VHH binders against Probable E3 ubiquitin-protein ligase HECTD4 (HECTD4). Designs and how they scored, part 12

Target 1, 370 residues: Probable E3 ubiquitin-protein ligase HECTD4 (HECTD4), of Homo sapiens (Human) (q9y4d8r3627to3996)
Amino acid sequence: SGGDPTYAFNIRFTGEEVHGTSGSFRHFLWQVCKELQSSSLSLLLLCPSSAVNKNKGKYILTPSPITYGEEQLLHFLGQLLGIAIRADVPLPLDLLPSFWKTLVGEPLDPEQDLQEADILTYNYVKKFESINDETELEALCAEIASQHLATESPDSPNKPCCRFTYLTMTGEEVELCSRGRHILVAWENKDIYAAAIRSLRLRELQNVECVTAVRAGLGSIIPLQLLTMLSPLEMELRTCGLPYINLEFLKAHTMYQVGLMETDQHIEFFWGALEMFTQEELCKFIKFACNQERIPFTCPCKDGGPDTAHVPPYPMKIAPPDGTAGSPDSRYIRVETCMFMIKLPQYSSLEIMLEKLRCAIHYREDPLSG

## First folded at step 3 (VHH)

Design a13 (from c12 with Y102F; framework vhh_5c3l_4)
Fold by ESMFold2-Fast, scan of step 3:
Structure a13 (fold): chain B 370 residues (1-370), chain A 120 residues (1-120)
Amino acid sequence: as target 1 above (370 residues)
Amino acid sequence: QVQLQESGGGLVQPGGSLRLSCAASGFTFSNYWMSWVRQAPGKGLEVVSDISGSGGSTTYADSVKGRFTISRDNAKNTLYLQMNSLKPEDTAVYYCTRGGTFLSRTFDYRGPGTQVTVSS
């Protein structure tokens, strides 16, 4: 109760209007999604590449046999994705493209998806694939033995070797084929060994059993036939928003409050400063402005009256600051996150604008802390 | 229900020793590589040591080689980390993980952690 994922589904279907009623509903969905991505539930894992700063902070579904309780959480995840599509409310989920590909029924790319998810296993596989003679294979086995991942050959005790076994992403040692723990990696089978490891990791990433549970939950909210019409990126866009900050998209959909124009000098400084930001800085800026790391297509604080036929999607809004204390250059940028509204002082230069924006993204408290 | 519970942390002076233990339950312990992972204040997670399901293969971070020893007792479902010649830079919360090896760097379960503080 309260922290139960099923509670969020009940709140939405009790007749509370997400757009017209409360920013606390978005905050609650945000917390539910963060909890689903926490290590305490073990439903989602940080991808192996994340540990070596590739796709940092990106998750995969846990590639272990699922329990009934985990199946129910996966079903609920599917329902959340359906709610996101129906309500046009993006969820803060940081899942790898391999999840979205499998969800829409697209096959995984054995080069790209393995490299993105598990660069260490990808490199291991590529080492075996690139070997051109038996002496190089013996040298590779000796290198692997230095990491204690190879055993000595019973037939030649000074010749380290590998067996047809490998680790799952969760550390379980499994056989790559029948009797694999009794089969030695040798010149004649090294490519089969490499292919078997690649196949194991791709099956773990695809995780058909878990994705099937997610699809079942999704299908309780939307027609699953829609998935056949969407690319993986389009599916991610409809559920979680763009996985990167598209500054041109943000600018094209920004609204200016009465009395402000896009051509105003301080607004030109605002866009000029954001053009100087890295993607990491832009993500921090969006989190500062709307309490999430992706550009939202809707605002939970929008009033949804009886006549909503002409209501557009709620873009970022730029407004003048509240009050008049001090000079513009002495003020800090303030925001109303639930409205995606920036209260922007009329800073006198690009340099001051850049300083104040960097101050805001660096010293802002976590908006989810209360 | 998979459960991992660490014990044996504490405050120790530089050059001292501690032995960490991790009690595991809810899975076939001998089928899994296990690891000790640590997090120093303000730093990310670092893999300290891993051990194969049989105990026949072990790997160590360069920072702890020759000082730390990982071991396991599969009959007792227990993982150990013997820490000798402790240094201030070893100060961290130490976690027992299922998986979390030097190869994969990912784990599906970890314990609540045990604090190790090395200071004079």
Scores: ipSAE 0.274, ipTM 0.734, lowest interface PAE 4.5, mean pLDDT 79

Design a16 (framework vhh_5c3l_4)
Fold by ESMFold2-Fast, scan of step 3:
Parts: C-alpha cells; structure tokens; sequence
Structure a16 (fold): chain B 370 residues (1-370), chain A 119 residues (1-119)
C-alpha cells in the first residue's frame, strides 16, 4: 500500500538483472512467482478442481473486482512474462491453459476448460443436462435444497441452489439472471439453468479485465502483435516451460556421457522404469535431477545466454557413478542438479532400477520427519 | 490412499472381445474424469479413451473408435472398457488412470492389466 508496488518491483528487478549473478536473478524470480501464487496477495486462486485433487496446485486469476494494488500486480505479472520471453528465463508459474488461451486471444472450450478448472461445477451442469425424467429432477432439486440447510463444510466452496443463483469461484452467491433469486429451477428451464452456470464459470475463467491488465504489462516489454503468432501452449512454453513431463521429449534430448549408449541394458531399464512413473513421480524426478519441476530450456545454474534456445530444451545427461566401490545394485543414484546430470549405477534389473529411482525421488534427509 | 486396480485382461484371439474393469478407492470417484491408457511392448503410453465424472462425455483414440466403449458405474466406483473386434495391434498393458491424459491432468494410475491378442 501507499507507493506504487509495480514501480518498486521494477526497480528491484532491474537492479538484480544488472548485478549479473544468475543464481541471484533466478532466486529473485522464484520468490516473486511464489509470492504471486500465495494466498496473501489474493491475485491468483487455486482452481476449484484442486480442492478435489484434479489439477492440484494449478492456479487461475482471481475472478473478483480489481483494486488499484491488484491491477499494478497484474501489470507486473505481464512484465515478468515479457522478461521471461526476452531473457530465456522460465518462470515457476502453474496457470491453467484457460489463462494462456485468454492471454493470446483464443476462446475457451466450454467442455474441456470448465472440466479442468471446476470439475464439481462441470459434473453438476452435466447432471442437469442429462436428466430426462421430471420425477428425477424434482428429487435432485429437493436434495440440493436440503443440503442448503446442512452444516457447511470448509471443503464445499460451491453450494448450488434450486433457484437461478450460483456461487462464484470466490464463494459469493450471485443471480444467474435478473430476479434469479425468485426463479425456481423446473423441468421447463433446467437446461437454461445449466447453461447459465456454465456461462458464469467461463466468464470467471476468462477474467477479461484482469487479463487486460496483464496484457498491458506484457506490452510494455514486447510487442503485443507477437501474441497473435503464438498458440496458448507456445506462450506457456516460452514463459514457463512445458507444464508436464513429456517422457519421449526428454528421452529424445538426453545426452549420454563417457562411453554410455542408449542401448546399454541399464539405460533401457532407466527409461522402462520412468515409463512406469505417474506425472507426479516424473515431476519429482525432474526436481531431483535439476531442482525444478519442469524440463529446463536453459542451464539450471545460469540465466541462459545468446546461445540458448527455447527449443530444443537444455539436455539431461546420463553419466556413470564417480566411484566403483561395491556392487552396482547396492549403490544409489547421484545427481548434479546444476548440470541436469544423472550419475546412474549399472543396475542389473528393471525392478532394482525402479526401486532406486523411487528411493531417490522420495528421499528426505529431515530427521524430524523421519 | 488413492488406489486403482485393473482386471479382465488376458489372451484373446483376433476378432474377439474383452471387458476391462477398474476398481477405484480413496477419492470421490464421481468427481473425476477417468481414462484408459495403454502401453504396447517397446512403445510409449497411448491414450485410449476418457470419460467425464457423470459419464455424459466420452473421447476415443482414432485407433479404437467404433470398437471400444468406455463406461462407469459411480455407485460401485468402477470404470469399464468394453473392447470388441480386437486386433494384434491392441496388445498392450492397459492402465486405469484418474484424470484425463489429453488435458495433462493424469495423476494416478493402476498397476495395469495385460491384454494379448494372438492366435
């Protein structure tokens, strides 16, 4: 409050960049992104699907009236995106595809984007659309009305009613149409009700006013005409890196050190084991390997440079262990995170490889937690 | 805590049929899209089909359209894949997954069930 927070952040950011230390600059960007994704600023909201473990940890722009301070922070977010593009420094932001679509001017998919952002509202809407029996509709409306009087759970942010009202993603009850609080859901209007809820959520997801502030900030760093040339995924790729671990992409760009070959038996076990990993396990593996949860496009220990491209990514390297003591199967995987390098023992089976990789990604040296 | 367990795989002749099942526990099953993905020997994961929480929306890979049908029983917390007119190319380990692979929200999968199509 008081001053212009965007101006203060811009001066600090420029100072860190001019200082020329890659670790300091990337640490600054990490802290800023962490703060932007924190509940303390209310700028970004965990998507409603996150509460039921779908798109866990993914954010949307908070769909509420914007204050002056929030507008300046959104402008600053836009400037950060522009700086990421120009400096080849990826930002650790976990935003839903709906943000990137709106930023580049693409319309949202009313099925897919709603499902990804708010699976409970999507299921609710689909239930009303699929009912072909008036008695079933009456039973559903009675059940919903009964639940309205039940003890509220902190895990139930959305509370649909059998009137033309619905909860916003921030928990405020709003009318879906003029005098909606006085209109009952009935057989004749159930599909209109479902469509109105879908429309409300899609407007909240687009959040045009907040995205406009982000675009203004972005436009102060790069020409906005560039956005017309990028897909939403390409925009995310250039600013934050790939939002998932594409194992085939990782494998295609992996380098083998000191006489190792892709066809070596333990290397085949390595890729076979990773193919058994969930996306959560793959993200933990990348975090173990390079200290970030996305495949890097620049060296993890450097800001990048004039020779660094966004595609192809910075390659993962597989190397042998530093010593030869003991059986290979008794050794643990070591890593040099700054170099994205795995020092991989010649494990004798896929099962041992899988166990050792899972040990590595779940390892905690915290004595208090163990 | 989240558990997914596939069953129903086996050896079948070309042109035959199999029905895969997946028992889910540890989460509110009806709130999630569910998917079937498969991995043939020496190949990467291929998304086969997905289904919305209510069962109202389904998607299929071009390789299985018209032959496979995905369905769910939310009262039993069970996902199904009816596989008809099976081809040798359908030989793979089939995994039940929570979320949709197409939107990159796939977060949990079962241990898999082997389907082998061979004479």
Amino acid sequence: as target 1 above (370 residues)
Amino acid sequence: QVQLQESGGGLVQPGGSLRLSCAASGFTFSNYWMSWVRQAPGKGLEVVSDISGSGGSTTYADSVKGRFTISRDNAKNTLYLQMNSLKPEDTAVYYCTRGTYLSRTFDYRGPGTQVTVSS
Scores: ipSAE 0.000, ipTM 0.106, lowest interface PAE 21.4, mean pLDDT 76

Design a17 (framework vhh_5c3l_4)
Fold by ESMFold2-Fast, scan of step 3:
Structure a17 (fold): chain B 370 residues (1-370), chain A 121 residues (1-121)
Amino acid sequence: as target 1 above (370 residues)
Amino acid sequence: QVQLQESGGGLVQPGGSLRLSCAASGFTFSNYWMSWVRQAPGKGLEVVSDISGSGGSTTYADSVKGRFTISRDNAKNTLYLQMNSLKPEDTAVYYCTRGGSTYLSRTFDYRGPGTQVTVSS
């Protein structure tokens, strides 16, 4: 007794043996990561851009003062990243590039990283930077005031005006500088105002204190000196896999079993159907095929545990169906997720293949364990 | 740590009035925009009203303008919604939320459990 809610969670995990080859272990890591990305833990926040369908479903570390419990969760996240590297099991975490840059010690890009994380604030900053006419500034301030106003107090002689304050990513109003709430945005200071907002948001995205806790957890599993050898993309690749489904990469690393050839008609229909998929559908397909939302980084030539030596988790494998009776077109696609193996019926057309693949990715995503 | 707790809901006749309250704790209340959001049975969420941290700016949905008044008492960490001239279409679960929907607010990160308002004869 005497631990916070994260204490028991961390102890249960650190008591586990890490095998990295079991489907059950992969499912466990998937559940843990989904819990970390849940709103109930407040550890991760959907990026503001996701509210306007930019980087939908991508997360950042919540930019708020760190509590003891949150520090333990951040430490645990670092340990998970280290375990993913050592066990060659990708984590289903969808974090913005700004996290990976800060983790490896790379500075943020004030244009690209702000745009990816918070397009609304980026556009707001750009409006103030682009104005070259005092009348345009007055019109912009009037527009902003009108969007905040529904009622006006008869005792208030002043219209609402832009001041040197802004909202944090968690919705808290803060002063951008000393006495900011008493400083009006005017022609003479509009560029300073825009720069101050940009600086606030970039500091929140960098979130050095929280990332330092993650690095401490990571350092308990792997030597931190290794981070000096990795780019942000390489770090993400080694922990979570590629951030997008590259169909040509998947096809190039696919193995064909039991006399099947890439040029077989139904296999050509298979790749043709996947070429018609959106990125969202491709992510669902990978989850269906291997119970993960990204293609694993793991190379088949890596020396792994006893299981990886005999049944590598990557590459993807295509095999014939188990059934021998009945029409191929009446059968459904079956998979062995722990082996990343697809048992593919000899469907007679591209249209039937597409129908069956779409059925598979939308029917049931979570495996039932009996 | 952050807690929002609504009260004041109930059954009321058309044309009646109700005053909703929301007790907030676990954060610096005066620094946050606060909102009232409602969900009618079988409908999506509707932002009813927003108020700035200082109380100097308020916004109302067209459906409630002139009938509802949002206010706050920063000394008591309490948000209020005065609802007058209630209509059957105001029947909903009302949620107190941290954040707002205006051009500068952009976030809703915490929500109370809600309080039910039923307007029926």
Scores: ipSAE 0.000, ipTM 0.427, lowest interface PAE 10.3, mean pLDDT 77

Design a18 (framework vhh_8h63_2)
Fold by ESMFold2-Fast, scan of step 3:
Structure a18 (fold): chain B 370 residues (1-370), chain A 119 residues (1-119)
Amino acid sequence: as target 1 above (370 residues)
Amino acid sequence: ELQLVESGGGLVQAGGSLTVSCAASGFTFSNYWMGWSRQAPGKERELVAGISSGGSTYYADTVKGRFTISRDNAKNTLYLQMNSLKPEDTAMYYCTRGGTYLSRTFDYWGQGTQVTVSG
């Protein structure tokens, strides 16, 4: 009977006490975010575009009327975002730009945001908008009706027809307007039909009710007035880091332990090998090096501010291995994830460096699979 | 080298207008939120306006409706348009580069430009 509100309350106060615990606290936040993105909670939904390999693995807030328990989980998500900002710890949340736009109060783009979230519905809407012939419209309506559950036409019993209804992102059939199940799509109203579907998807994607709950949670940790100073991309950057691995950025924010230089041959092999990585491999590398899928970064700090600002939070560090005996080429790369530190052997070639890095990233088990 | 250079300050009559500007160099200006702070003799430094990299703005209640902050990312320049100036607006005005949003601190500021409002 210990519910979500008790859990959310405890995290609010406990998070403040553990902000300096580094790896343990970062691992906790990672675990919680992966749980929120799991199918077990139904709080987040993989975007429809993900099913056709567009924005693969990107989530939206589930568009449905929220229960009290779901509201508390959304409030908790907001608290996690606030904790991430305060602790300078990025969260492994894979949310579409539409979430960040709504969170900061920016309107959605009816072309771009629909295309990113639901390319199939976008293409469906565009088909109706592009038709210039009544016979072509009748053929399209008949084709679509044959692929979905159809009702008899009043004008032609047992003939499939399109009506002013559409499926929600959760798979429910809804009326696009009052009495929509009794209104046929015809030449005179096809553009109204297309616009109604677009409006349905954009309302679901915006999900104002759920975002309001997230904002309430966020506001319990940080002053919400400061959101007016952030763009959607800046808000994502402050909470989750960059959604891609920028290798030039990573290299610029890498520190070398005393005795190592960026120009050392094995360091040049290291960067050369990473240049050969795909974005997926780079994400796996960051996961290997710091147990997070994005680079831990909030701001540049090379201008000599206070002692805590001399170096960006959690910069990648390259160090030599602990042992000095034996061939470097026989050793494996070791890491201290809590320090974002790589203990890198002096491998003799780019080929060996690439093989060892790929070994490290491909044979590591996902902690959630254990 | 990071540098912020303020200009445009001076003496103005109550009810008048002034625009102060800040030329930024040594960092990628477009990536930072920027602000204007002021300090009058014997008073603490006050953040009066801020603007995000995306153009969203913040104003202190003391200046809201009278001051307008803007930025030109192509010219690496920050502006503060000050209208309906009051003697209480007399202060040294500092251009600031964004730091911690939660504490409303800035990690760097310039040498300042003096604004004096006569009445």
Scores: ipSAE 0.000, ipTM 0.147, lowest interface PAE 21.3, mean pLDDT 76

Design a19 (framework vhh_enristomig)
Fold by ESMFold2-Fast, scan of step 3:
Structure a19 (fold): chain B 370 residues (1-370), chain A 119 residues (1-119)
Amino acid sequence: as target 1 above (370 residues)
Amino acid sequence: EVQLLESGGGEVQPGGSLRLSCAASGFTFSNYWISWYRQAPGKQREWVSTISSGGSTNYAESVKGRFTISRDNAKNTLYLQMSSLRAEDTAVYYCTRGGTYLSRTFDYWGQGTLVTVKP
């Protein structure tokens, strides 16, 4: 196996001890992060791309004017990120790369970051940028008007038209320029219109005002100069862990128990089956195996007690089933989620292994405690 | 702080009419596009109608000509006038801030109001 990117940049705080590095403290942080990602607080918003199954379940900071209460919650989010770094306890936050870029002071990519956050607005902008004549613009406006809200031109009653307005991510209609509600999109200004929409969405996504409040909270826990040493991905890795399931990384840190070997036939079928999984299926598998959607850095559901110390990541364990009655092919995969342990039957083929793994991740999306 | 509260649901005979209301608070109502969605038992949530900040309206094909969306910015209230109701209109109706074909981003949902049209 190659190097370990998750531990390539190891920033340590010498002589510092944080009260509550126990399982109870980790559980508290998990509950707090779950609440921050809930719709009831409106601090975080599911990215628009998530609604069309792109970056499903990824959040952005809600792009709205900050109230005093919201500023305190953003400051608190920053403190949580700082605590995660100092305590080496990953947080279950699923934020887009644009958040991490802005947090460390890197500019957004106007093509890639817009596509990742809001593919529908990206496609809308590209349609206006790609047209080469006025007849094509008229056809595009007619097509869009049939699918979206449009207003009649005051000068051409009953003719639908686009105006220099657009919706914020929270659904507020705003003017893209002075008197935008009275300016019609025409051949002469279509590129200005497209650029204005792109600028609006990128400003919302960057959300400098909210990120500044997060940085203030972060700075109360760690020196902000540390951010100059981290890439956006490294910052995310230090606070939340790896944002995707790296199968090679998982395999390299897997432990085999009770005489099992990585080269055993059913173990080879196990890894072969996971290689056929999509990222969505791998995330479901990890959730089935340890009740988390990212590879865990600490014991998933340990609440104090002995053997709390471990070198990250927390290893997945593969063990045989507790009983030997009946045909292996007739058994189902069982797990000990608290230990990140899979009790794997000696299935006779790759096809049966794949069938049983898919059964486990689809039938038990919420794993039963055992 | 942002709240949406639906009301006006109830039981009605086929061919009947109902008027739903959504009272909004905690934001500048007049600046926002507001939508009605519904969810029938055992089915996914579906879009019904949207009204822009400027008063432009759009409707799902299944309700076009039967439902009318309107807003009263002075009262921070959204309305849905439903006529010629059918059994398939039976659902919990939700008011939501936002909801457009462009982004389809919805950040706040109300509690819903139940509309039952007898078979």
Scores: ipSAE 0.020, ipTM 0.543, lowest interface PAE 7.4, mean pLDDT 78

Design a20 (framework vhh_7yz9_2)
Fold by ESMFold2-Fast, scan of step 3:
Structure a20 (fold): chain B 370 residues (1-370), chain A 119 residues (1-119)
Amino acid sequence: as target 1 above (370 residues)
Amino acid sequence: QWQLVESGGGLVQAGGSLRLSCTASGFTFSNYWMGWYRQTAGNEREWVAFITSGGSTTYADSVKGRFTISRDNAKNTVYLQMNSLKPEDTAVYYCTRGGTYLSRTFDYWGQGTPVTVSS
């Protein structure tokens, strides 16, 4: 009514009234979070597993002694998490589950969390744990020593280089125990050596000192007692949204502009094409549509079924293109990211819809083309 | 917050020498392994040399005997002295922090300094 575009939409919600946040505010938060995840600030580092294509693009808090400046940035991160909860605005933070576990006070899983964060160290530890032959141990230690190619400098450790030392995730060499630089790895102590490395890495991942600073910042915005009521996944959902794209959940909360119906042929092609997408392609689609890689979400969520107590704070909207010029099949998909709105041409086939959607998520193109 | 700044690259004739410097800030330099990597257009980054917190050095076979890595903890600086330069040494050289026992990968790269060796 009266020029308000919200009255041009058929609204379909499964629960409470949904209040959206402007794309400009979401874009501001996105930029801030991307700066926090940049190497320039060193506050968040890509997890070691990312280097070998496991948990690509997932971050951890930098496990180093904190300075006053770093403490302020961690406090600020906590405030951003609190703002996300209060405003129902998901942050584009790609943090490992180990961060969320520590934030809510849950202990880390020594198998799963180490494997997710640092697969190379996990495999290294497992080699020592599983070895059943002294000759195999000697061969492994010789291989490790040869990879270091230690020199005979006055400060060089005695060979072999298999000592009770290991590198931190930031590349600092540390002793695993008192006088560890003088203790050789041998058959009698190999399991202690493996356990010490696992313990070091898990302490770095837990990063209690840095998480305490984050919790202090969070506590300035929300009551910290709330954290005792949330699982790690629920905390992540309240701050960053679901870590995967649930297509049925997205579809159930999608709004259609007046004159469009879910049963329209091109709308059916749209959903059919998205059903053919991988999770990576769906994340790229959401990024294209709303400038973030996760569907906005309010906990608790149960896959958009009848048990879902809440709806996403910002529903996706489907609208027709602004102009009528040209063949529908020659047009490109346009978006209004601040409104989570897709301006979708009436493409004539599923194949064309799939091609145009993949073009939009993989290639840079002008969304204003005719 | 923490940063690595490389310098010392340039154009040099085959058989010549260059000394690269990398100044670190924002972390306890003396506790970290430091290294040098290089990258040519169209190729992956390859490691050149690293130096441990204790001062032990390791070199790639392609540069062994010609390059020397060293560090000055008082100045938070790591150096790469390059002697007997060859045209195949032409690359952008990157300073890096850290390292792992299994991969010798490092977790941060500076902006790089270009080195061109003419025949």
Scores: ipSAE 0.000, ipTM 0.337, lowest interface PAE 14.0, mean pLDDT 75

